VH-VL binders against Putative multicopper oxidase GMC1 (GMC1). Designs and how they scored, part 18

Target 1, 132 residues: Putative multicopper oxidase GMC1 (GMC1), of Saccharomyces cerevisiae (q04399r243to374)
Amino acid sequence: LINGKSSDGETIKIGFNTEYLLLRIVNSGMSGTQVFHLDGFQLIVLEADGIMIKPFIVQTINLAVGQRYTILVKLKSDTSFIRMINGCNKMMGYITKQWWFYKEGAHLDLPKNPNDVSIEHLPGFTKAELYR
Below, E stands for the ipSAE of ESMFold2; O stands for the ipSAE of OpenDDE; V2 stands for 0.75 times the mean of E and O plus 0.25 times the DockQ between their complexes.

## First folded at step 10 (VH-VL; framework fv_diridavumab)

Design g2 (from f4 with heavy chain T57I, light chain R31S; at its last look DockQ between E and O 0.83; V2 from the best seeds 0.00; counts 0 for: pae E 4.8 > 2)
Fold by ESMFold2, look of step 10:
Structure g2 (fold): chain C 132 residues (1-132), chain A 121 residues (1-121), chain B 111 residues (1-111)
Amino acid sequence: as target 1 above (132 residues)
Amino acid sequence: EVQLVESGAEVKKPGSSVKVSCKASGGTFSSYAISWVRQAPGQGPEWMGGIIPIFDIANYAQKFQGRVTITADDFAGTVYMELSSLRSEDTAMYYCARGDEWIYGDYFDYWGKGTTVTVSS
Amino acid sequence: QSVLTQPPSVSAAPGQKVTISCSGSSSNIGSNYVSWYQQLPGTAPKLLIYDNNKRPSGIPDRFSGSKSGTSATLGITGLQTGDEANYYCGTWDSSLSDYVVFGGGTKLTVL
């Protein structure tokens, strides 16, 4: 679940003038590593498990059960929407969900049927982390 | 106006190291990605790596991983690139270039003049 | 071999239009913004196009950029002798530890 919702294709509205996102993400699940990715964006990791760390940049972040991160994302000035990809290990494969961040006032004609989205193809993805 | 100035040309022996500096002036330095890009004679540009000084985050092209170190000195407004275990193939023009704020971006809006590193026996 | 593929050369007469292609993959051009650079002989590269199709201040509108799928195109209209240079595409690559990749370049000759 993402914020108590299980639906694929959900949207999250952000302010029109937003230039940065500060996201606090946590794997609150009972089992399995969660994968988090924002398509086309770098994730600046500022905090791990509630403690400020020396920042590092990744394209995809893995969270074991109970792990949490604070990440910073710089938006581009012409960004209208951002595809958020979340995935986890499940029986016999992977479960992938897509959510969207979009700027207030943007047209919501989001890409339909993005069938090429899989966590196995994400930058920085490591299959070994999923069987933790 | 933003200006980037590399240190002077270097002639080095194979197996040695070179450290090139890039002094930034005329604008904000520490929040922008500063990259090193080299260009061998008759070839296209090749990204070596970069640093975002405010975060002290350095990343390197896989080809150079283990041989290149990029650092920043906030007081001096300067970025350094050190390339070790030099070979004749490292003979090139070396540029520093400014990318986007806080991230490694898709473009470089300011370039230094470049500096030559020549590796000869 | 360059990650981004460009034709090695193109040529045209003054006043004509040329296009320069840049071919990549889904992990670079397909997912990220493309930039273009002009490099006159003996000089550093200069940014011509950023964010696929935007011009920095001071770049005339006869330079244009576009992107479709995994390919990008630089267009130059009203060709002038001073446009004779090497042209490079660049972008970010999401699949490799190499965050920035460039094309091998295209030599434009104005005949």
Scores: ipSAE 0.182, ipTM 0.705, lowest interface PAE 4.8, mean pLDDT 80
Fold by OpenDDE, look of step 10:
Structure g2 (fold): chain C 132 residues (1-132), chain A 121 residues (1-121), chain B 111 residues (1-111)
Amino acid sequence: as target 1 above (132 residues)
Amino acid sequence: EVQLVESGAEVKKPGSSVKVSCKASGGTFSSYAISWVRQAPGQGPEWMGGIIPIFDIANYAQKFQGRVTITADDFAGTVYMELSSLRSEDTAMYYCARGDEWIYGDYFDYWGKGTTVTVSS
Amino acid sequence: QSVLTQPPSVSAAPGQKVTISCSGSSSNIGSNYVSWYQQLPGTAPKLLIYDNNKRPSGIPDRFSGSKSGTSATLGITGLQTGDEANYYCGTWDSSLSDYVVFGGGTKLTVL
């Protein structure tokens, strides 16, 4: 579930003049590590579990049950949409969902979602936190 | 117009360290990713690492991890690159270059004139 | 050796058009913005194209960039003698912990 929704291919509208995204991500599930990725973007991590940390950059972030991160993302001037890839580690591999951020006024003819998205092959992905 | 002013040429012995500075003139690079890119004679540019001063986030190329340190002095508007355990292969022109805001590697719009580092016995 | 592959050299007569290719993979060119640089002898690289096809201020429209799939192309029309230089493509590779990658370079000779 993402924000209470189990559907795939959902869209989130952002402001037309948005230059930066501040995302607060929490794994509030009962089980399963969550994987978060924004296609083509660098993620600046500012906060972990409610504590300000020395910032660092990653391309993919893992959230164990109960973990929280605050992530800052710089958008390009011509960015009209962002593909968010979310994976959840289950007993039988990963459940993968793709959501889309889109700027207000942008055409909603979004690119076709690739069917071959593999969480294990996401940039910067590590399994180190999957079993915590 | 933004200018990147680098420190002067260096001649070093193998095993020693070199520290090169890059100062912004005519502007600031606090929120921009500042990278160090070197170029050996007859070769193409090679990214060494970079820093986003406002966040104090430094990233390094795997090849140089453990041997290079990039730091920033926001008050001085200066970024530093220190390379240790110098080898003859480290002989190159070393450039500092300004990237995009909060983003590594998309492009470099401003370049320093370069600092020649020569490593010889 | 270079993560991005360029032809080592291209040549053309003044006034003609040349193209320089840059080939990568899904983790670099396929996913991220490409930039192009001109390097004249004895000088630092100069940004020609950023974000695949955008020109910085001061760069003439003779220079153009495009990207398709995992490849990028620099186009130079109305070739001038002053265009003789080395040209490099660049981007970052998301699979290499923000490793910035460059092409091996292309030497452009104006005949």
Scores: ipSAE 0.696, ipTM 0.891, lowest interface PAE 0.8, mean pLDDT 91
ESMFold2 (binder alone), look of step 10: mean pLDDT 90; pTM 0.925

Design g3 (from f7 with light chain S94D; at its last look DockQ between E and O 0.87; V2 from the best seeds 0.00; counts 0 for: pae E 2.5 > 2)
Fold by ESMFold2, look of step 10:
Parts: sequence; C-alpha cells; structure tokens
Structure g3 (fold): chain C 132 residues (1-132), chain A 121 residues (1-121), chain B 111 residues (1-111)
Amino acid sequence: as target 1 above (132 residues)
Amino acid sequence: EVQLVESGAEVKKPGSSVKVSCKASGGTFSSYAISWVRQAPGQGPEWMGGIIPIFDIANYAQKFQGRVTITADDFAGTVYMELSSLRSEDTAMYYCARGDEYIWGDYFDYWGKGTTVTVSS
Amino acid sequence: QSVLTQPPSVSAAPGQKVTISCSGSSSNIGRNYVSWYQQLPGTAPKLLIYDNNKRPSGIPDRFSGSKSGTSATLGITGLQTGDEANYYCGTWDDSLSDYVVFGGGTKLTVL
C-alpha cells in the first residue's frame, strides 16, 4: 500500500517551480521488500533508518520491512511529470504500481498500466541491501 | 569564469602508474560532478570516471574498474585521477570535465585543455 | 567499440545545411538526454547542445539538436569555414557500468 492506498495510477501534485523533491519513504508492511524508483531520475540518499549517512546515489531503492530512507531528487526545468514506480515482492516476482508526481497546470496523457514495467530490469535494481 | 587546469604532460613506462590533477577555479566545484575523459589519437572521447566532491562519491567506467582511482581535495579545489598498470594503449590526451550539480550528468559543460600521458619503454 | 554510431564524415559548401546523426539504443538515447560537442583541431571538446535541443550561452541558433526514438540529430545551418571540426554525441547509458558514452565522431568538411 502507498499511503494506505492500493490503487494504481494515483497522482501527487507539486508546485510549478519546484526544483527539488525531498522524500521520506518507509516500508511499513509486515513482509516482503518494496522497490522504489522515479523514472528518469537519480535518488540521492541522505538518511537511513533515521540517521544521517554518507550520501550515496542510486536509481532504484530496495527497502526491507521497517527500512526508512530520506532521499533528495533534483528536477530538470522542463519536467512536467515524474512516474513513480513501486514494486512489492511476491512469490513469482513483483506486483507493480505506478503513481505520478505532476506540476500544477500540466496537461498529461499518461499511460497508467504498469504491465510494460519490469521491476527486475529497472536501472540499478538489486535485491541486495543498499546501506549496511 | 569556470576554468579547469590539468597538471603537466607525463611520459611513463609500461606497468607504472600516473597521477594527474585538475584544479578548478571561477565557481563552486564541490557540488559538481568532475569527470576524467580521455581521447586516444584519432579516437572519440572515452569517459573514465568521476567524483562528486561534496558527497565524496566516485564512480568508474567498467573498462577502468580496478585500475583508476579518483579523489578530491575540497580545500585545494583539486580533483586527482590515478591510473595504474599502464600499457601503451593508455597513451592519450586526458581531460577533466565538469558535469551536473549534485548528480551524475549526461553532458559536460566545461573542459580543461587536456594533458598528454605517453606510455613508452 | 562505441555504442553510439555516427557517420565518419559529412561535407557541404559554405552557407548550406548539414545534419549529423547519432544512433543508439533504448538504454541510452531512447531513455536519456543527448548532448553534442564540437572539437576543433588541437583543442578540447566544446559543448554545443545539451538536453537534446538546448544551447548553452554563446552558441548561435544555427546549431540545433533533436532526438526521435533511439536516434539523435545535430543540425548546422549557414555553414562557415570555422565549423570544420569533429562532432561527437554523448549520453548516459543505463545498461552499462559506464554511465556516460560518446559517439566515435563525425568529421565535418566545409568545401
């Protein structure tokens, strides 16, 4: 579930002139890893499990149950929307959801079906723990 | 204005190592990705790796993994590249180049004049 | 060798237009922004185009860039003798540990 919602294709509005996103993400589930990716963006990891860390940069984050990260994302000036891809680990691979960040006033014809997304082929995907 | 100045040309024997410096001036450098790009005679540029000094994050091209080390001295405004186990194929012009701020970029907006490393016995 | 393919040479007369292609794949040009560089003899590369089609300050608008699918194109109009140089495309490649790749270059001759 993302923020208590299981639906696919949800949107999150951001300000027109936003240059950076600061996201605090957590796997609050009872089992299974969660995969987090913003299509076309690098994720600067600043904090892990509530503790400031030496920063590192990845394109895809794998979170075990209870893991938390604070990430910074630099946007480009021509960004109108950002596809957020979330994967939930299940018996036969991943169940995927996609959500959208979009800038106020943008007109979007967005694909909402995650069937064309392979979690295991996302840039930088790994099942290994990112921070130790 | 942003300027990048590489250290002087070097002549090295096969099997040795070389360490080249790049001094940045004319702006903030620590938040920018600083890369090393080489170019053999008659060839296109080849990215070797880079560093984002503020995060102390270095990344290396697969071809050079294990042979190249890139470090930064924030105080001196200088980035270093050390290439080990030199061979004749490493003879090239070596450039430092500035990429994007805070992230690994896909373009370089400022380039040094380059420095020659020659590997000969 | 190079994952990005460019024609080895192009030529045109002063005042004419030329285009230079750069062919890649879905893991590089298809997914990521393309940049273009001019390298005059004996000098370092100089950025001409970034983010597919944007010009840095000081680059005249007779230089243009575009991309479609897994290919990118540099356009140069109003050719001048001073445009004679090597031209390189560059982009990020998500499928390699090498995060930045360049084309092999195109020699532009102004006749």
Scores: ipSAE 0.392, ipTM 0.767, lowest interface PAE 2.5, mean pLDDT 83
Fold by OpenDDE, look of step 10:
Structure g3 (fold): chain C 132 residues (1-132), chain A 121 residues (1-121), chain B 111 residues (1-111)
Amino acid sequence: as target 1 above (132 residues)
Amino acid sequence: EVQLVESGAEVKKPGSSVKVSCKASGGTFSSYAISWVRQAPGQGPEWMGGIIPIFDIANYAQKFQGRVTITADDFAGTVYMELSSLRSEDTAMYYCARGDEYIWGDYFDYWGKGTTVTVSS
Amino acid sequence: QSVLTQPPSVSAAPGQKVTISCSGSSSNIGRNYVSWYQQLPGTAPKLLIYDNNKRPSGIPDRFSGSKSGTSATLGITGLQTGDEANYYCGTWDDSLSDYVVFGGGTKLTVL
């Protein structure tokens, strides 16, 4: 589930003048590591488990069960949409979902199918636990 | 107007180290990624690494990993690049360049004039 | 040997249009923004184009940039003698430890 929805390909509208996204992500699952990725964007991690940390920048982040991160994302001036890729580590690989952020008034182009995404090949992906 | 002022030319022996400084003025320093890009004679630019001072995050090209150290002095508005175990192949012009704000940029909008480092026996 | 491939040289007469290509892959140009730089002899590179097609202040509209797929193109119209220089493309590469990559450069000669 992402924000209570099990569906894939959901959309989230963001403000037209949005320059930065501040995302608070939490793995509230019973089991499984969650993988979080925004296609084409760097993730500035500012907070871990409710504590401000020394920031670090990654392209893909892993969240163990119960982990929480606050992530800052800088958008380009011409950014119209953002593809969010989420993977959940299961017994047999990763269950992958794709969601989209889009600016108000922007044309939403959905060029890729979630089935075409391989979590193991995401930029900056590591199977190791993220400790910073 | 943003300016990047680099330290003077260096002549070094093989095996020694060189430390070049880049002082920023005329604009915000700490929030921008500062990179070091070198250019050997007759060659194109080569990214060495960079630092985002406000986050104290430094990254290095794999080629220079373990041999280059990039640091920042926020109070002095200065970024440093130290390259050790110098070789003749390290002879080049070394530029500091300002990238994007808060993140690693895909462009450099301001460049220093460059520091010539010559490595010869 | 550069990650991004450029033609080694291009030439044209004053007033004409030239284009410089920059070829990459899906891990760099295919998913990241491209920048272009002009380097006059004995000087530091100068940013001409950023974010594929945007010009910094002070750069004339004779310079343009475009990107399609895994390739980018720099366009120069109304060629002037002062445009004779080396031109480099640059971008981010998601697959390399070297985050920033440059092309091998293109020497532009004004005939």
Scores: ipSAE 0.786, ipTM 0.907, lowest interface PAE 0.6, mean pLDDT 92
ESMFold2 (binder alone), look of step 10: mean pLDDT 89; pTM 0.920

Design g4 (from f7 with heavy chain E101Y; at its last look DockQ between E and O 0.56; V2 from the best seeds 0.00; counts 0 for: pae E 6.4 > 2)
Fold by ESMFold2, look of step 10:
Structure g4 (fold): chain C 132 residues (1-132), chain A 121 residues (1-121), chain B 111 residues (1-111)
Amino acid sequence: as target 1 above (132 residues)
Amino acid sequence: EVQLVESGAEVKKPGSSVKVSCKASGGTFSSYAISWVRQAPGQGPEWMGGIIPIFDIANYAQKFQGRVTITADDFAGTVYMELSSLRSEDTAMYYCARGDYYIWGDYFDYWGKGTTVTVSS
Amino acid sequence: QSVLTQPPSVSAAPGQKVTISCSGSSSNIGRNYVSWYQQLPGTAPKLLIYDNNKRPSGIPDRFSGSKSGTSATLGITGLQTGDEANYYCGTWDSSLSDYVVFGGGTKLTVL
């Protein structure tokens, strides 16, 4: 579930003048790792499990159950949409969900995503823990 | 307006080191990645690495790891690139470059004029 | 050679149009924005196209960009003698390590 919703293709509105996203993400599931990716963006990790850390940059985040990260993302000056890709590790692979961030006032016709996303082929994908 | 100015041309002997500076002015300096890109005569550009000064995050292309160090002085608005163990293949134009992206982006809108580093006996 | 492949040269007469291709892979052009640069003799590269098809302020609309799959194209219409230059594509490669890659360049000759 993402924010208590299981639907694929949902959207999250962000402000028209937004230049940065500060995201606090958590794997609140009961089992299975979660994979988090913003297509076309790099993620600056600022905080892990409630502790401020020396920042580092990753393209894809792997979260074990109960892990939390605070990440910072710089939006491109003309970004209207961001595809969020979430993978949930299950037996025999991953279940993939796709959500969209979009800027307030953006055109309503959100891009169709015909590509089937492979979680294992996401940029920077790893099964290893990112922070110890 | 953003301006990038590299330090002057250098002539170096093989085996030595060179340190090139890039002074940035106009706009916010410390929160944007500043990259170093070189271009050997007759060749395309080659990304060497870059730094985001406010986070002190430096990344280097694999080819240059161990030989290049990129640092920043936030108060001077200056980024430095030091390349060690110079060899003749390091003869090139060296540019500092920046996009409007917070971190490594897909493009560079702002380029310095470049500075020549020549490695010869 | 270069991660991104461009033809070494193209030519066309003044007033005509030309296209310059840039071929990459699913880890670079296939999923990331493409940029294009013009480098006039003796000068630094100049951004022509960013985010696949957008022009910075001051770049005339006779320069255009597009991409399809793992290939990108720069289009130039109404060729002028001042367009003689080297043209480079660039993009972010989303492989295991972050890095920026460029094409080897295309020399445009206006005859």
Scores: ipSAE 0.020, ipTM 0.637, lowest interface PAE 6.4, mean pLDDT 79
Fold by OpenDDE, look of step 10:
Structure g4 (fold): chain C 132 residues (1-132), chain A 121 residues (1-121), chain B 111 residues (1-111)
Amino acid sequence: as target 1 above (132 residues)
Amino acid sequence: EVQLVESGAEVKKPGSSVKVSCKASGGTFSSYAISWVRQAPGQGPEWMGGIIPIFDIANYAQKFQGRVTITADDFAGTVYMELSSLRSEDTAMYYCARGDYYIWGDYFDYWGKGTTVTVSS
Amino acid sequence: QSVLTQPPSVSAAPGQKVTISCSGSSSNIGRNYVSWYQQLPGTAPKLLIYDNNKRPSGIPDRFSGSKSGTSATLGITGLQTGDEANYYCGTWDSSLSDYVVFGGGTKLTVL
């Protein structure tokens, strides 16, 4: 579930003049490591488990059960949409979902991206992120 | 106007180290990623690494990992690049360049004039 | 050897149009913004185009950039003798620890 929704391909509207996204991500699941990725964007991690930390930049972040991160994402002036990829580590690989951020008033022309996203091949994917 | 002023030319022997400085003026320093890009004679630019001073984050190209160190002095508005275990192949023009702010950029809008580093026995 | 591939050289007469291609992959040009640089002899590179098609202040509209798929193109119209230089494309590569990658460069000769 993402924000209480089990569906894939959901959209989230953001402000037209949005320059930055501040995202608070929490793995509130009973089991499974969550993988979070924004296609084409860097994730500036500012807070871990409610504590401000020395920032670091990654492309993909892992969240163990109960773990929380605050990430800052810088958008380009011409960014109209953002592809969010979320994976949940299960016994037989990853359950993967794709969501979209889009700017209000922007022409929503979503690219035809493959649905078969491989979490293991996401840029910057590493299990080491669990220990940062 | 933003300016990047680099230290003077260096002549070094193989196995030694060189430290080049880049002083930024005319704009915000700490928020922007400052990168080092070198260019050997007759070759294209090669990214070595960079630093985002405000976050105290430095990253290096894999090729130079363990041999290059990039640091920043926020008070002096200066970024440093130290390259150790110098080889003849390290002979090049070394540029500091300003990228995007807060993140690792995909462009460099301001460049220093470059520092020539010559490695010869 | 460069991550991004450019033609080694292009040439044209004054007043003509030239295009310089930059070929990459899905991990770099395919998902990231492209920049272009002009380097005159004995000088540092100069930013010509950023974010695929945007010109910094002071860059004339004779210079244009475009991106499609995993390739980018620099266009120069109204070629002038002063345009004779090396041109490099650059971008971010998501698959590498190296955040920034450049093309091998294209030497533009004005005939």
Scores: ipSAE 0.779, ipTM 0.906, lowest interface PAE 0.7, mean pLDDT 92
ESMFold2 (binder alone), look of step 10: mean pLDDT 88; pTM 0.913

Design g5 (from f7 with heavy chain I54F; at its last look DockQ between E and O 0.77; V2 from the best seeds 0.00; counts 0 for: pae E 3.3 > 2)
Fold by ESMFold2, look of step 10:
Structure g5 (fold): chain C 132 residues (1-132), chain A 121 residues (1-121), chain B 111 residues (1-111)
Amino acid sequence: as target 1 above (132 residues)
Amino acid sequence: EVQLVESGAEVKKPGSSVKVSCKASGGTFSSYAISWVRQAPGQGPEWMGGIIPFFDIANYAQKFQGRVTITADDFAGTVYMELSSLRSEDTAMYYCARGDEYIWGDYFDYWGKGTTVTVSS
Amino acid sequence: QSVLTQPPSVSAAPGQKVTISCSGSSSNIGRNYVSWYQQLPGTAPKLLIYDNNKRPSGIPDRFSGSKSGTSATLGITGLQTGDEANYYCGTWDSSLSDYVVFGGGTKLTVL
């Protein structure tokens, strides 16, 4: 579930003059690693588990159960929409979902083939950090 | 007007190291990614790595991981690149280039004139 | 052995149009914005196109960019002798190891 919704293809409106997104994400599940990615954008991680950290920048971030991050994203002036890809471990694979951020008043041209993204091949994704 | 000025040309022996500086002026320093890009004679550019001084985040191309160190001095407005274990293949023009603000950009809008590092026995 | 593949050279007469291709993969051009650079003899690269198709201030309309799938194209119309240069594509590679990659370059000759 994302914000209590399980639907693929949901949208989140952002303000016309927005230059940055500040996202607070949490894996509130009972098991399984969550993966978070925004197509074409970098994730500036500022805070982990409620504690300010030395920032780092990644393209994809993994959240163990109960982990929380505060993430800053810089938008480009020509950005009308952002594809958000979330995934989690399930059995021997991954479940993926797409959500969209879009600027108020922008024309949104969503892709018609939303299920062609494999979370295992996302940029910066590493499975090994979660296993020992 | 943004300017990037690299330190002077260097001639080095194989196995030694070189440290090149890039002084930035005419704009905000710490929030912009500053990258080092080299270009061997007759070849295309090759990104080596960069730093975002505001976050103190450095990033390196895999080819140079373990041989390159990029640091910044916010007071001096200067970025440094040190390349160790020099080989003849490291002979090139070395540029500093300014990317995007706060993030690793996918383009460079300001370039220094470059500085030559020659590795010769 | 550039990650991005460009033809080694192209040529055309003054006033004509030329295109320069840049072929990559799904981890770079397929997912990320493409930039183009002009490098005149003896000079540093100069940004010509960013974000696939945008021109910085001072770059004339006769320079254009486009992207399709894992390939990008630089178009130059109204060729001038001053356009003789090497042209490079660049993009962010979304793999862990290399974040910025360039093409090997295309030498444009105006005959």
Scores: ipSAE 0.314, ipTM 0.733, lowest interface PAE 3.3, mean pLDDT 81
Fold by OpenDDE, look of step 10:
Structure g5 (fold): chain C 132 residues (1-132), chain A 121 residues (1-121), chain B 111 residues (1-111)
Amino acid sequence: as target 1 above (132 residues)
Amino acid sequence: EVQLVESGAEVKKPGSSVKVSCKASGGTFSSYAISWVRQAPGQGPEWMGGIIPFFDIANYAQKFQGRVTITADDFAGTVYMELSSLRSEDTAMYYCARGDEYIWGDYFDYWGKGTTVTVSS
Amino acid sequence: QSVLTQPPSVSAAPGQKVTISCSGSSSNIGRNYVSWYQQLPGTAPKLLIYDNNKRPSGIPDRFSGSKSGTSATLGITGLQTGDEANYYCGTWDSSLSDYVVFGGGTKLTVL
């Protein structure tokens, strides 16, 4: 579930003049490590488990059960949408979902192959992120 | 107008270290990623690494990992690049360049004039 | 040897149009913005194009940029003798090793 929804391909509207996204991510599941990625964007991690930390930049983060991160994302002036990729580590690999942020009034031009996602091949994907 | 002022030319022997400075004036410095880009004679630019002083985040190209150290003095508005274990192949023009804010940029809008580092026995 | 591939040289007469290509991969040009730089002899590189097709202040509209797939193109119209220089493309690479990559450069000769 993402924000109470089990569906894939959901959209989230953001403000037209949005320059930065501040995202609070929490793995509230009973089991499974969550993988979080924004296609084409760097994730500036500012807070871990409610504590401000020395910031670091990654492209993909892992969240163990109960783990929380606050990340800052800088958008380009011409960014119309953001592809969010979420994976949940299960016994037989990763359950993958994709959501899109889109600016109000912007044309949503989705990728041609939105389902062609492999969590293991995401940029910067590493299990070591659990220990940062 | 933003200016990046680099330290003077260096002549070094193999095995020694060099430390080049880059001071920003005419604008904000700390929020921008400052990178070091070198260019050997007749070659293209090569990214060495950079630092985002605001976050105190430094990153290095794999080729230079363990041999280069990039630091920032926020009070002095200066970024430093130290390259150790110098080799003749390190002979090049070394530029500091300003990238994007808060992130590793895909462009550099301001460049220093460059610092010539010559490594010879 | 460069991550981004450019033609070594291009040439044209004054007043003509030239294009310089920059070929990359899905991990760099395919997903990130491209920038272009002009380097005159004995000078530091100068930003010509950023974010694929945007011109910084002071850059004439004779210079244009475009991106498609894993390739980018710099266009120069109304070629002038002063345009004779080396041109480099650059971008962010999403691989773990290097954040910034450049092309090998293209020498533009004005005939």
Scores: ipSAE 0.775, ipTM 0.905, lowest interface PAE 0.7, mean pLDDT 92
ESMFold2 (binder alone), look of step 10: mean pLDDT 90; pTM 0.927

